VH-VL binders against b7kms5. Designs and how they scored, part 84

Target 1, 80 residues: b7kms5
Amino acid sequence: DTFETVRNTIRIESEVDESLRQLCHEERITKETWLEAAYLYLCEKPEELAQVIQLAQERLSQRKAIADYKRAKTMQERFL
Below, E stands for the ipSAE of ESMFold2; O stands for the ipSAE of OpenDDE; V2 stands for 0.75 times the mean of E and O plus 0.25 times the DockQ between their complexes.

## First folded at step 5 (VH-VL)

Design fb9 (framework fv_miptenalimab)
Fold by ESMFold2-Fast, scan of step 5:
Structure fb9 (fold): chain C 80 residues (1-80), chain A 128 residues (1-128), chain B 107 residues (1-107)
Amino acid sequence: as target 1 above (80 residues)
Amino acid sequence: QVTLVESGGGVVQPGRSLRLSCAFSGFSLSTSGVGVGWIRQAPGKGLEWVALIYWDDDKRYNPALKSRFTISRDNSKNTLYLQMNSLRAEDTAVYFCAHRSWKLTFSGGTYAVYFDYWGQGTTVTVSS
Amino acid sequence: DIQMTQSPSFLSASVGDRVSITCRASQGISSYLAWYQQKPGKAPKLLIYAASTLQSGVPDRFSGSGSGTDFTLTISSLQPEDFATYYCQQLNSYPLTFGQGTKLEIK
């Protein structure tokens, strides 16, 4: 009982998920423990954390752009 | 590298059906923003868009072909399909499959969209 | 449907020439325009996207300009391998449409 856990639902790219699943299977760890370890490691490495945050911001911007494009596709079809 | 290889073309009689395949590698159709489509070219003529399927399974068709053609995919085989029904002489063409990509742009918009990789095409001839 | 009209349909030029072909959309398409090169018996090859962005690996003698309805593809110094048919495509609205093509032939 060293750790209390919380349940989270996270949506990630399917390609990333498959890669992560293979890594977890090969190394005999879980997605949950990999996520915890990655975050804890990066909290002790400020410059690496900054790089990861930048990548996360870029990926978030891409998802927003795709969502905007998807909505635009629907509008464009209806307008010809 | 990205590769697309079409197959399934041939000579077919008017009114019959034909299914084309496009085997692709070097990308996943599960990647956000990615789509794969079919573009055809009649002998000595220009390019005509047929259909497009996106990563989110959204499908778009040339309205002139929508009633007779169906685009589909099998992600487990990295293969795209075009089911062509009620074929007509005017469907005689080379059928290309092409990868549709997008990028964020710094001028004028949040993204750019284009077909960056194309297969060499498979020939469909509709004749008696 | 958005109609794409290329001008000229045929162009005769010599190696070293500066060549321009134009593409006109029947409606505004912002910068959602791509240019493709096609050689006989081959698949089209992407040259330019977003009206003016050069695709990686394409020689810098190719350039694109324009927005809205009028677009131009320019080859600053024509090379032997550039004799081909060129197509513009709008990716703004469905159905996606191509120009009729411009065949660039040696003089």
Scores: ipSAE 0.000, ipTM 0.624, lowest interface PAE 18.8, mean pLDDT 86

Design ga1 (framework fv_miptenalimab)
Fold by ESMFold2-Fast, scan of step 5:
Structure ga1 (fold): chain C 80 residues (1-80), chain A 124 residues (1-124), chain B 107 residues (1-107)
Amino acid sequence: as target 1 above (80 residues)
Amino acid sequence: QVTLVESGGGVVQPGRSLRLSCAFSGFSLTTSGVSVGWIRQAPGKGLEWVALIDYDDDKRYNPALKSRFTISRDNSKNTLYLQMNSLRAEDTAVYFCARTSFYDSSGLKYFDLWGQGTTVTVSS
Amino acid sequence: DIQMTQSPSFLSASVGDRVSITCRASQGIRSYLAWYQQKPGKAPKLLIYAASTLQSGVPDRFSGSGSGTDFTLTISSLQPEDFATYYCQQLYSYPWTFGQGTKLEIK
C-alpha cells in the first residue's frame, strides 16, 4: 500500500544540504526518507531527541539573528 | 558609554528566593537583534551560562536551572532580572549579566559586553 | 551537553614568550567558538569569536585557529597585561558551555 504524503518546502543551510545530498547519494536513499527515518528513530530515544531539540533551538536563534542582520544592513544602505 | 550594572546579590539561606537586577545604559533592550542574559561563576571555578532573553522576549535556559530560575525584563526601566527560587549551596557564585553581539553576519551570539557581577552566597 | 576541555589548566610564561592554549569539544562544533579573557575580580572580556575573528580593540598579538573539535588561542608575544585566565565557549548547541579555564601566570 502507498503512503499518504504531504509536500513540504524547506530552506536549509547550503553546507548541510551538500553534506546530506552526499550521504543520500552514497547510501541510495532520498532526503524525504532520511527525514522520516531520523524523526522516527529519535522519537524512541528521549536522551538523543533532547540533544537534537537543543541544537535545533540554537540554529533557530542563529537564523533569526541572520535575518535581523540583513534587515539592519538594508536599512543602513537605504537611508545612508 | 554603554554599561551593565548588576545588583541584588547577598547572603541567603538555602530554600529561599532572590531576585537579581541588571541596569543597562547606552542601549535599549528593544534593539532588534540584541539578547541579554546571565552567566555565573562559582568561587575559584569556571563560567556557567544561566539564561538568555531576546529583544522579542524569547527565553532560553540552561536545562539544569530552568525549573528554579526565571529570566525577565522591564523595558520601561531598561532592566534585566533573574528570579532565583529554591536556592541551594551550589548556587553560590558571582552572577554576571551580559549582552550578545547583534550586528554580525554569522548570526552567532557572542557575549561582547559584561557587567561587573553581583555575589550570591547560599549558606546556612 | 557538549563538554569543553582546555589544556593546559595552568601555564607559566615570561613577557615576550609565544604561548598557545588549546580547547577541545566533545563533538564537532564547526567554528562556533569564542575566547574570553578574565582578570582576577573582573568580568570576562571577549577576545575572539567564530574561532578566528579578533574582536574590535583586541591587540593583534592574539589569534585563534581551529574548527570542528580542536581549537587554539595563541599570544605571539606576551605582555604584562596578558596574565589572566582564558576561557573558550561553544555556541553550536544549547546549553552553551565553557572550558574549565587556563590560568596564565608569570614564570
Scores: ipSAE 0.462, ipTM 0.881, lowest interface PAE 2.2, mean pLDDT 91

Design ga10 (framework fv_miptenalimab; at its last look DockQ between E and O 0.03; V2 from the best seeds 0.00; counts 0 for: pae E 9.9 > 2, placed apart)
Fold by ESMFold2-Fast, scan of step 5:
Order: structure tokens, then C-alpha cells, then sequence
Structure ga10 (fold): chain C 80 residues (1-80), chain A 124 residues (1-124), chain B 107 residues (1-107)
């Protein structure tokens, strides 16, 4: 038994996915192992971890804004 | 027509607190997708982002200011606030209130509408 | 924090000139950049967002280009009302940061 694992479905930006897939193919690793390695590496580097969290916060805000924009457009088209 | 009007600035001594207000007219702060915030500019210097609050009360701060400044809003008064504590000489600036766009399919929040600013001078 | 550096800090030009202002990010920011114009004593005005998209109501003599770390704001034929200070802003990561500004003055 190598590791106790869980299965997750994650939605990410297509451009990021394409880039990551190419990196994984070239380096002969998987997306799963890259995610694990990146997290473990960053946990030992607090300054870099803080920068990643700040980037993640902005990307989350951006996704929320896109969802809000789509809802506003739907409301306009349906009722206004 | 949409307007943003800042108020509450003035001369204040170091270590004191001050609360700035920004009154919005022509749109609701509870409008889906709307984020509003504060940008400051020291005399003769450039722009510095202070804080942002969106329509569902999610708040973001400049980490350099987070411990001393608090952003909030009152939807019933359609007013944005910035509570500034432990003021320092370096906080002397014009404080601008601004809105980010909510009609952008890219989800990028750019400051498309600004108030005229209110001046805060921290001096003994 | 992502540092935004503008070049030049001061620029002298004449009405009718073509002028360009450069903005460089200390890290890649994709196309997540906006340009603002600020006239003396007034609030900034959004000119360009997403590096190259012109804000509604802004004259078409203004244009933006670039991606990643290097960006340019161009005014194709300078008008008297264009003498102002220009700022770039990155929207890639918190905290949002602005360039130091470029002051465009009459030659």
C-alpha cells in the first residue's frame, strides 16, 4: 500500500490545465503528484506560500465576479 | 448618473482614529457584482490601494494596513466606511472612494468610477 | 508584493506628438493591467483595462499593448487635455499595486 488517497474533481482554467498537462507529460509526472509536491514544497516556504495564497484570493474573486456578471446578464435578459 | 462623495477627512493628531464615509447615489451597494473600496494618495506621491468590500461583504485589505484599517458598509444608507485607527504621519493622503465594474465578462475588477477624494492630514 | 515600475517618470512632449509610456511588472501578470489618467487636483480616470481594452468614452488616440511583464500605453496624437499623470495597476494578485506614475508635461 503506497498511500491512502482520496478522489477529487477540480475545475481549473483551460489555459492553466493545458500548460500543466504539457509540463506533466514532459517531466513524466502526474497532475496528482505535482499538486502534492507543490503544496508540500510551499508549506516549508512561508514567504512563497503567502504569495500563492494572495494569488489564489484574487483568482477566487475573479471567478466570483464572472459568476456575478453572468447572473446580472441573465436577469437583464429575462426580466429587464 | 452615478456619484460617489467622500467625507470625514480633516486634521487629526497621531495615534487618533478617524472614520471616512463615501455616499453612493444612482446605484445600490447591494447590487450583485459591485465591489467598492478605498485608494489613497499621499501629497505628491502615487496611488496606493487600501481596501475593497463586495456586495456580499467579502473584504480584502492591503496587508500593510489591515491591522489598523477596517472597511464596512451600511446598505440602508448606501454608504461605504473606512475606520482608520492608530493614525500615523504616513497616513496623510487624499482618500478616494471608488467602484469596480460589474459588467465585465473577464471578471477583472477595475476602478471605473471614482469620487473626488477627502483629505486626511495626520499632524501634531 | 508585485512591483510596478513606469518609464519614464517624467516626459515632455508637444501637442500632436506620439508618446509612449512603459510599465514593467516584477512578476508575470498575464494581461491583468489597467491604465489610469489623473489631472491635477482630480481623481484618476480609467483609460484601459485588460492591458489593451479601451474603456467606453475614452478617445481612440489612447491604446494599450503588452502582456506578461512589459506593457505600453500610447497616445497617438497628443491633445492639450492629455497633459496629466498616468498610472498602471496590476490586478493579478493581492495586494493590488500601482506604478509610481509618469508625469506628461508640455515641452
Amino acid sequence: as target 1 above (80 residues)
Amino acid sequence: QVTLVESGGGVVQPGRSLRLSCAFSGFSLSTSGVSVGWIRQAPGKGLEWVALIDYDDDKRYNPALKSRFTISRDNSKNTLYLQMNSLRAEDTAVYFCARTSFYDSSGLKYFDLWGQGTTVTVSS
Amino acid sequence: DIQMTQSPSFLSASVGDRVSITCRASQGIRSYLAWYQQKPGKAPKLLIYAASTLQSGVPDRFSGSGSGTDFTLTISSLQPEDFATYYCQQLYRYPWTFGQGTKLEIK
Scores: ipSAE 0.351, ipTM 0.854, lowest interface PAE 3.0, mean pLDDT 89
Fold by ESMFold2, look of step 6:
Structure ga10 (fold): chain C 80 residues (1-80), chain A 124 residues (1-124), chain B 107 residues (1-107)
Amino acid sequence: as target 1 above (80 residues)
Amino acid sequence: QVTLVESGGGVVQPGRSLRLSCAFSGFSLSTSGVSVGWIRQAPGKGLEWVALIDYDDDKRYNPALKSRFTISRDNSKNTLYLQMNSLRAEDTAVYFCARTSFYDSSGLKYFDLWGQGTTVTVSS
Amino acid sequence: DIQMTQSPSFLSASVGDRVSITCRASQGIRSYLAWYQQKPGKAPKLLIYAASTLQSGVPDRFSGSGSGTDFTLTISSLQPEDFATYYCQQLYRYPWTFGQGTKLEIK
């Protein structure tokens, strides 16, 4: 059976990544297979998927706010 | 045939820096599911885990060393590095590079292949 | 950090003896334990992983047992070539700590 995969790069907050890697180590899985399984599991659970999406939106907003702060700080240092 | 060869050891004064290398032959550092790292052994003492880097660049350190030691790799040279700064007498040891198994069906990591070691002596 | 305590630190035994070396973890590590043999001037050699699984090429006189906090390496019939220092290592949580070692001398 042909199981095609793609390579990609993602950035994960360091404390979350550390916890996820420990979990994967303990359960003898890889981060890749955990991500695949989590998504496939949630596809069958609309209510849980909606909650995960809400949390993802909150985290995206937080990461955008941090990025905006850093951009503003860099501009301030360059021009002020 | 898989081999691990350390180099870069020597005698250095306290406070100096030293970079160790470990050249891999017979497998790629980018092999999925495999981790490589450093273990050291002071003269007459036991083994001490130093640092680990996995195939996706997750790095882990002995907390006592992480402020002074940096693990890295160069996949184009198939080489693992250990940068050691602010060296102290207690860093005197044989430094081994080692690989975790990628054949373990359980997914457990363990050091199944070791280099012969390179000696670092920190002495004034 | 998880501390690994080996007992005994030194063991003297005769060829043909059954010997056991114990390793105790300061907290539960499930079966995330490896045993290594190291001869003077050489790198460690993996003997047993996952607490009880014998590494390929290791003689079957070596065995491992235990789970949780208490682990045992057993040599069922000691041979002259078994003179070495033995280390346990937990691989459950970072840092992946080693026991202090057990030096086995053959009489």
Scores: ipSAE 0.007, ipTM 0.665, lowest interface PAE 9.9, mean pLDDT 86
Fold by OpenDDE, look of step 6:
Structure ga10 (fold): chain C 80 residues (1-80), chain A 124 residues (1-124), chain B 107 residues (1-107)
Amino acid sequence: as target 1 above (80 residues)
Amino acid sequence: QVTLVESGGGVVQPGRSLRLSCAFSGFSLSTSGVSVGWIRQAPGKGLEWVALIDYDDDKRYNPALKSRFTISRDNSKNTLYLQMNSLRAEDTAVYFCARTSFYDSSGLKYFDLWGQGTTVTVSS
Amino acid sequence: DIQMTQSPSFLSASVGDRVSITCRASQGIRSYLAWYQQKPGKAPKLLIYAASTLQSGVPDRFSGSGSGTDFTLTISSLQPEDFATYYCQQLYRYPWTFGQGTKLEIK
């Protein structure tokens, strides 16, 4: 099977990235093929997909919180 | 001085609606890094998280309550609201309003300030 | 959902005692754990956040430890005003959940 790939830059939280890298190393796969496989698997599992989406939204909220902290800190420094 | 004061509690029949209010003083709901929310406690029971809203109006709900409860705010009044619809007996509780402190560098949140609560009783 | 289990549910102790309350998460929550104290008819009061950081104004006889799934709240020397119900809370994942509480009573 042949297919064309698209180059992407994916930024992953450090702890997750480390554990994922370790898993991929042990299983002799790549993060890219893991992501592809995981998505394809979830496409056939609507309930599990919904759970993953929810988790992804939560993690996004965490990133937002960190960003908000930085902005808040900057604003405080600006007005002091 | 920072204070939270809940109001709107009372006795209602099942199926009815009720709106709770929480008046803030000493800080603005629009301040970056601030979230406010509701936590309830049934008589003699533990604490249950209800909902959260942050300064940019992002809302989070307890999934068990999302279909019936709506969290909102009025920045001009510096007031938080909880609209409760289709009330049930199991919704009987003291409803606390609480604020999270500013986010830390790790994104951690915690409720550092609580109101004294307002009592909601749902009974026939 | 993440379940938080406190132990024990009830604890009897005397003034001056060293007491510990544990909280176990059903899954790893890193350090996203807070401890609250609640007295009858009052709102909960934050004691510890980020698992081990003491909230401002809280006596240093209170301390928190742990990470991942197992956490402990310790009172080094129990004072009369410390008899209350204590709750842990995880803020790692929505919905946020609390332990069932630990009631600390006078022996």
Scores: ipSAE 0.070, ipTM 0.774, lowest interface PAE 2.8, mean pLDDT 91
ESMFold2 (binder alone), look of step 6: mean pLDDT 90; pTM 0.933

Design ga11 (framework fv_miptenalimab)
Fold by ESMFold2-Fast, scan of step 5:
Structure ga11 (fold): chain C 80 residues (1-80), chain A 124 residues (1-124), chain B 107 residues (1-107)
Amino acid sequence: as target 1 above (80 residues)
Amino acid sequence: QVTLVESGGGVVQPGRSLRLSCAFSGFSLSTSGVSVGWIRQAPGKGLEWVALIDYDDDKRYNPALKSRFTISRDNSKNTLYLQMNSLRAEDTAVYFCARTSFYDSSGLKYFDLWGQGTTVTVSS
Amino acid sequence: DIQMTQSPSFLSASVGDRVSITCRASQGIRSYLAWYQQKPGKAPKLLIYAASTLQSGVPDRFSGSGSGTDFTLTISSLQPEDFATYYCQQLYKYPWTFGQGTKLEIK
């Protein structure tokens, strides 16, 4: 009845993962509890939440652009 | 060669609407991995990003302008649009359309080609 | 929003001089910075992207450096056509923002 959890698999940028792992080790917390705490904290701070969403949107756009760039380059090389 | 030509600017009263157009020649707006958008510049002031649209219609806006401005495109006419509603004196500016392009695998989009701009003056 | 502050806002120099323009971000933006040149009555022109990569067709007297919060645009030997206004832009986070501009004027 309490503490029901779900398993999620997430891929993040290597540099971000390394930094987060170091933080969790130094503060003696886990990545799962850090993620929960960060989300809960931001939900109570609408101005900060909006800033995080804007950063997330730009990072998503960059990942899409990288995929598009790779695809375009592959198509161009196929003709040659 | 690729050219961008803006049109639709002019003098308009506060509270009115205006639609700007940007015609692309020598380049398809449906080109994968490229975005197009609008940047404005008030007289004697710096640059302000307005909005961006990707080839697949993903849109991004300056939050200060999102409620009044709408970006769109028509691939059949190879034309980019900016619909501006509830215009204010502070919207007086030269409006540039610009294309972004890829230079490496980082996914960053820089404004590598710009039109000459069209002037919008909001006054009574 | 990320604030981009350029220094100086105005710079007076002579042909042949080396000049530097600085751009400071209010938070870390990695190397996600571009520099543009704008001449009176004209559209901006991309000079440098990814903080330090020179755009094709731009003279090699232009260079960029920096990462994180502090960035510099350097012109090693000013030419008459270089007298213009220069802008930096961050691409780290929406909304994309520009510096206030640095006007480079002949001495």
Scores: ipSAE 0.196, ipTM 0.810, lowest interface PAE 5.6, mean pLDDT 88

Design ga12 (framework fv_miptenalimab)
Fold by ESMFold2-Fast, scan of step 5:
Structure ga12 (fold): chain C 80 residues (1-80), chain A 124 residues (1-124), chain B 107 residues (1-107)
Amino acid sequence: as target 1 above (80 residues)
Amino acid sequence: QVTLVESGGGVVQPGRSLRLSCAFSGFSLSTSGVSVGWIRQAPGKGLEWVALIDYDDDKRYNPALKSRFTISRDNSKNTLYLQMNSLRAEDTAVYFCARTSFYDYSGLKYFDLWGQGTTVTVSS
Amino acid sequence: DIQMTQSPSFLSASVGDRVSITCRASQGIRSYLAWYQQKPGKAPKLLIYAASTLQSGVPDRFSGSGSGTDFTLTISSLQPEDFATYYCQQLYSYPWTFGQGTKLEIK
């Protein structure tokens, strides 16, 4: 679907968002077009894609750990 | 254990307002990555998405309902709300509260847990 | 809005049967599809997300396939507890839309 777009809601870390926003402002591009370009570029670079996937898996594991901790802490504070 | 419990349903006359509540236990609505929302089902019909609210109060609505319905939450009470105004007969439905998965950060937020629903009947 | 159409709307089957229900999107949605099971008087339960990924705790007799516009939910060996209404949902664009449902009944 060339140039037919979808709206997605994604949540990223504030520091990453600030850095990306600054890059996009300086280069006169949007976060949406940067994301599209980055993915398309990496699809043609299997070794680089594998490294990005590894970083993504590591970041996801960290977020899961943080979410689990916050969930446990909230239950503890609510019932203790 | 995570539990979602809806309340506030009942019989209401056309043109009136009603506020539904959903009490969450076992996790915080302020937890990063959590989105919660409302899905409704008219008697004998299928599912219709109503609205969604993210932990940062980013709100999304079914465009057909946006002018009459407002989604909100109170983190201190760990409770989700749906304010329904100018109610019509076609709003008669079971209203389900649901949460999306914690770990999907790409915007593909599947409803992994649902409450039992609360019934709203709009009739004279 | 993306229209989701399920086929068939009603399906009669026997325990032990292999059954398949289909879901068609009015435009391409890639793999941004979920399947839900709803038993009478109960809330829906997530079975499959991302078209083919089985939700934790769901029996492996359930499977999903497809991408783009055509999707299939398959139950390889129907059990008594599987008689329910099944819904597909697209997550490709807002507003999110569901299929009309497929009611699976005992033959």
Scores: ipSAE 0.000, ipTM 0.617, lowest interface PAE 14.1, mean pLDDT 85

Design ga13 (framework fv_miptenalimab)
Fold by ESMFold2-Fast, scan of step 5:
Structure ga13 (fold): chain C 80 residues (1-80), chain A 124 residues (1-124), chain B 107 residues (1-107)
Amino acid sequence: as target 1 above (80 residues)
Amino acid sequence: QVTLVESGGGVVQPGRSLRLSCAFSGFSLSTSGVSVGWIRQAPGKGLEWVALIDYDDDKRYNPALKSRFTISRDNSKNTLYLQMNSLRAEDTAVYFCARTSFYDSYGLKYFDLWGQGTTVTVSS
Amino acid sequence: DIQMTQSPSFLSASVGDRVSITCRASQGIRSYLAWYQQKPGKAPKLLIYAASTLQSGVPDRFSGSGSGTDFTLTISSLQPEDFATYYCQQLYSYPWTFGQGTKLEIK
């Protein structure tokens, strides 16, 4: 039986991508299968899943701060 | 079947600018996990990596070329560009565009498909 | 920058010979190495990635080995179409760098 897949475009931090790429090479797995396995594993571990969601929320807040900074910089440069 | 076709090469005078294009067919430049870029080869010499652009628009440059060269893409035209400024005799080379692998078994990138190249000659 | 050095720069061989080309990195690059073949007037063609994984469509007489700093490309029984220039590339860190090339020519 063949899996049906969807293609996703995801932006992640360059250092995280480098680390994940090295892990995948060493373990002989793909980023796609690692992502699937990680999610499925965490769905069976509610306490660990909650911790991961908290980290995700923190990282999202960091990205928002960076986006806000870039927007402010653009505004300043255009009107200064 | 995926093809890459470079264009825009020619004879150009030192100090001038030139823009190279690479048209992709059978493959979308917005494909997740893939990078596309430029590699050059001077006559009778080896390969030199020039620049790379990732599917999410992250750019990487050869530090020796970063101040004069800019990589960009237009996803609506499925075309990769290399803007070359302040050209020097040492920039004389065949310029290849290439794509990296996507979602290989190891998460590694490597140039799995290359165009045939376009020749840039910097001279009078 | 990581320097990639190939040995030898020139190699003369006969059809049917077993030949090996070596590539050395100036620092450890794990298995983040690819090998390319380039024929005169043509674009390079990927032969091997991840130091030892054969690209689809490449004849099994080609093999790669090594990790860290020392890598080898081997052609077990040289064919007429194998006379070309071979390049290694490290993909461990930016800027990506290539070896100077090994020109394999007929004896």
Scores: ipSAE 0.000, ipTM 0.608, lowest interface PAE 17.0, mean pLDDT 85

Design ga14 (framework fv_miptenalimab)
Fold by ESMFold2-Fast, scan of step 5:
Structure ga14 (fold): chain C 80 residues (1-80), chain A 124 residues (1-124), chain B 107 residues (1-107)
Amino acid sequence: as target 1 above (80 residues)
Amino acid sequence: QVTLVESGGGVVQPGRSLRLSCAFSGFSLSTSGVSVGWIRQAPGKGLEWVALIDYDDDKRYNPALKSRFTISRDNSKNTLYLQMNSLRAEDTAVYFCARTSFYDSLGLKYFDLWGQGTTVTVSS
Amino acid sequence: DIQMTQSPSFLSASVGDRVSITCRASQGIRSYLAWYQQKPGKAPKLLIYAASTLQSGVPDRFSGSGSGTDFTLTISSLQPEDFATYYCQQLYSYPWTFGQGTKLEIK
C-alpha cells in the first residue's frame, strides 16, 4: 500500500544511455520506471529473460576484458 | 554505503612533511580496473589533479608535484596514502581522495566517488 | 599539457532559466571529457562523462554536448539546488586537467 524505494547508482554505456533517455523523453516516463517495468515484464517471460541474462554476461565479460587490457598496457609502459 | 574518508590534514610549517590517509569501505582497492587518487583545491580556487594509483600499483603524478609527493596504498588496510614532502604555502588546500569508475568501452577513468576532503594549511 | 578553459567564470541566473557553460580544450580530446558539480563546502559530484552521458541519478535537466575541443554543459530549467561551481575535466591524456570552474549563482 506504500512504495518504499532505494537509490542505486548504475554506470552504463553512453550510447545505450542516450538511446534510453530519448525513449523516456518521447514516452514521458522516467529511467527508474522503465527499469522496473522492463525487469517485471521479463520475469514473466523466461525465454526472453534468459536471452537478456546472456547479453548481460557478454557485456560484463567485455568490461572485464577492457580492464585487463589496460592493466597489461600499463605494465608494458612501466617496463619499457 | 560505499565511502571514502580522508584524514591526516592539519597545520604545518613550510619545508615540513605530512602524510594523508584515505580509508575506503564497501569496495576493495585491489578491484581490477579501478584507480584511486588525490585531487586538491586551494581556498577559493579550482580543482587540481595530484596523483593516481592503479589496482596493479602503477602510479601517475602531476609533473609539477612528482618530486615532492608520493602516492601509495596498503590493500590489507584498504587505505590510500599521500606522502607530502618539502611543503610550500601554495600546497595549502583541501585534499580529496577519489575513485575512478570501472573502465567503460572507451577505457575512461572518471572520478565517480569522492571523499569529503581533509584540509592542509602550510603557514610560516 | 592540455589546458581547459571555461566560459563564463561567473554566471548569475534565475530559477527556471536555461543556462549553458562552455569548456574549451587547447587540443582535440575527442569525447574524453567529464563534468562535475561542486556545492559550497562539499566534494565534487560527477554529472556527465564521455562528454554527453549522464551519470545515473543525475536529473535529466542536465545535458552535455560537444566533441574535439568545444564542449557545453546545459541546464534546461535551473533549480535552486543547482547553485554550485561546475568543472570540466579532460581524460584524454596525463596529466589530467580541469577547467578553472564556472560559479553559478541564483539571482
Scores: ipSAE 0.000, ipTM 0.589, lowest interface PAE 20.3, mean pLDDT 84

Design ga15 (framework fv_miptenalimab)
Fold by ESMFold2-Fast, scan of step 5:
Structure ga15 (fold): chain C 80 residues (1-80), chain A 124 residues (1-124), chain B 107 residues (1-107)
Amino acid sequence: as target 1 above (80 residues)
Amino acid sequence: QVTLVESGGGVVQPGRSLRLSCAFSGFSLSTSGVSVGWIRQAPGKGLEWVALIDYDDDKRYNPALKSRFTISRDNSKNTLYLQMNSLRAEDTAVYFCARTSFYYSSGLKYFDLWGQGTTVTVSS
Amino acid sequence: DIQMTQSPSFLSASVGDRVSITCRASQGIRSYLAWYQQKPGKAPKLLIYAASTLQSGVPDRFSGSGSGTDFTLTISSLQPEDFATYYCQQLYSYPWTFGQGTKLEIK
C-alpha cells in the first residue's frame, strides 16, 4: 500500500484512556488514527498547538513530582 | 526569492542518453520534510509524474520509467538530476522539476513550487 | 494505476460566470487530491490540496469539494486571469497520476 507505519508503545493515565476508548468506539475510529489526526490538525494551528504543549508540560511536571515522591518514600521505608 | 531552474534539455536521437539538471535557490534540498522531483508534459498533452527524491534520499519512480530513468541530487550544489537512458520518441516532452513540502494538515506532500521546464526532443 | 478523468475537457465561459470542473478517480482516493492551474508556456501552480483546502495566496473565488471518487473545482466569479488549463492529481497511491486537463477559455 502507500503508507509505512512504525510501532510505538505509550502509557497514558487510565481515566484518559477510558475516555478516548469511548470516543473511538462511538466514532468508529482507532486510537492510532485519532493520534495521527490530532497531531496533524494541531500542527496547522499554532495557537492551539502552543496550548496543547503547555498542558503536556504541566502533566509531565505532575508525573515527575509523583515519581519523585514515590522514590523518596521507598528509600525512607528501606533505610529507616 | 525561491526559484528552480532546469537545464540540460535538447534534441537527441533515439537510444541515446541525456542528463537533466535543476538548480534550486532560496531553500536547501537537505531541509527536513522536503522532496523534489520531475514531472513531464508531452506537446499538447497532460502531466505525467516521473520520479521523486526525499530529503532522506529515499527515491520513488513511475514504474513505467524506472528501468530507464534515475533520479539523484547533490546537496552541496543544491542541484537535482534526472539521468535518462535509452530515450524513445514518446519521451519528447517539457520536463519540470518541482518541490514538495509536507503539509501537516493533510499528512501529504504536494507540488507547491515548480521550475519553468526544459524541453527534450527525441527524434531521428 | 489509478485513472483520473476530468470533465469537461473544454469549457467556454465569460468573465463573471460561475464554473465547475469535475474529476473522477477509478477507485477511492479519500481526500488525497490536488488541483493545479497551468497557463500557456508556464509551469503549473498549486491551487487546492486535500481536495478542499485553498493554497496560501490563491483567491477565495476558487474552491474544491468532494471525497472518494468524485471531486469538483469551482470558480465562483471568473476573472480574466483564470482562463487556463486545470489539472487534478491523486496522491493516494504511487504512481501519482493526473487528469487529462480541462481547458477553460473565454467565450
Scores: ipSAE 0.000, ipTM 0.605, lowest interface PAE 16.9, mean pLDDT 85

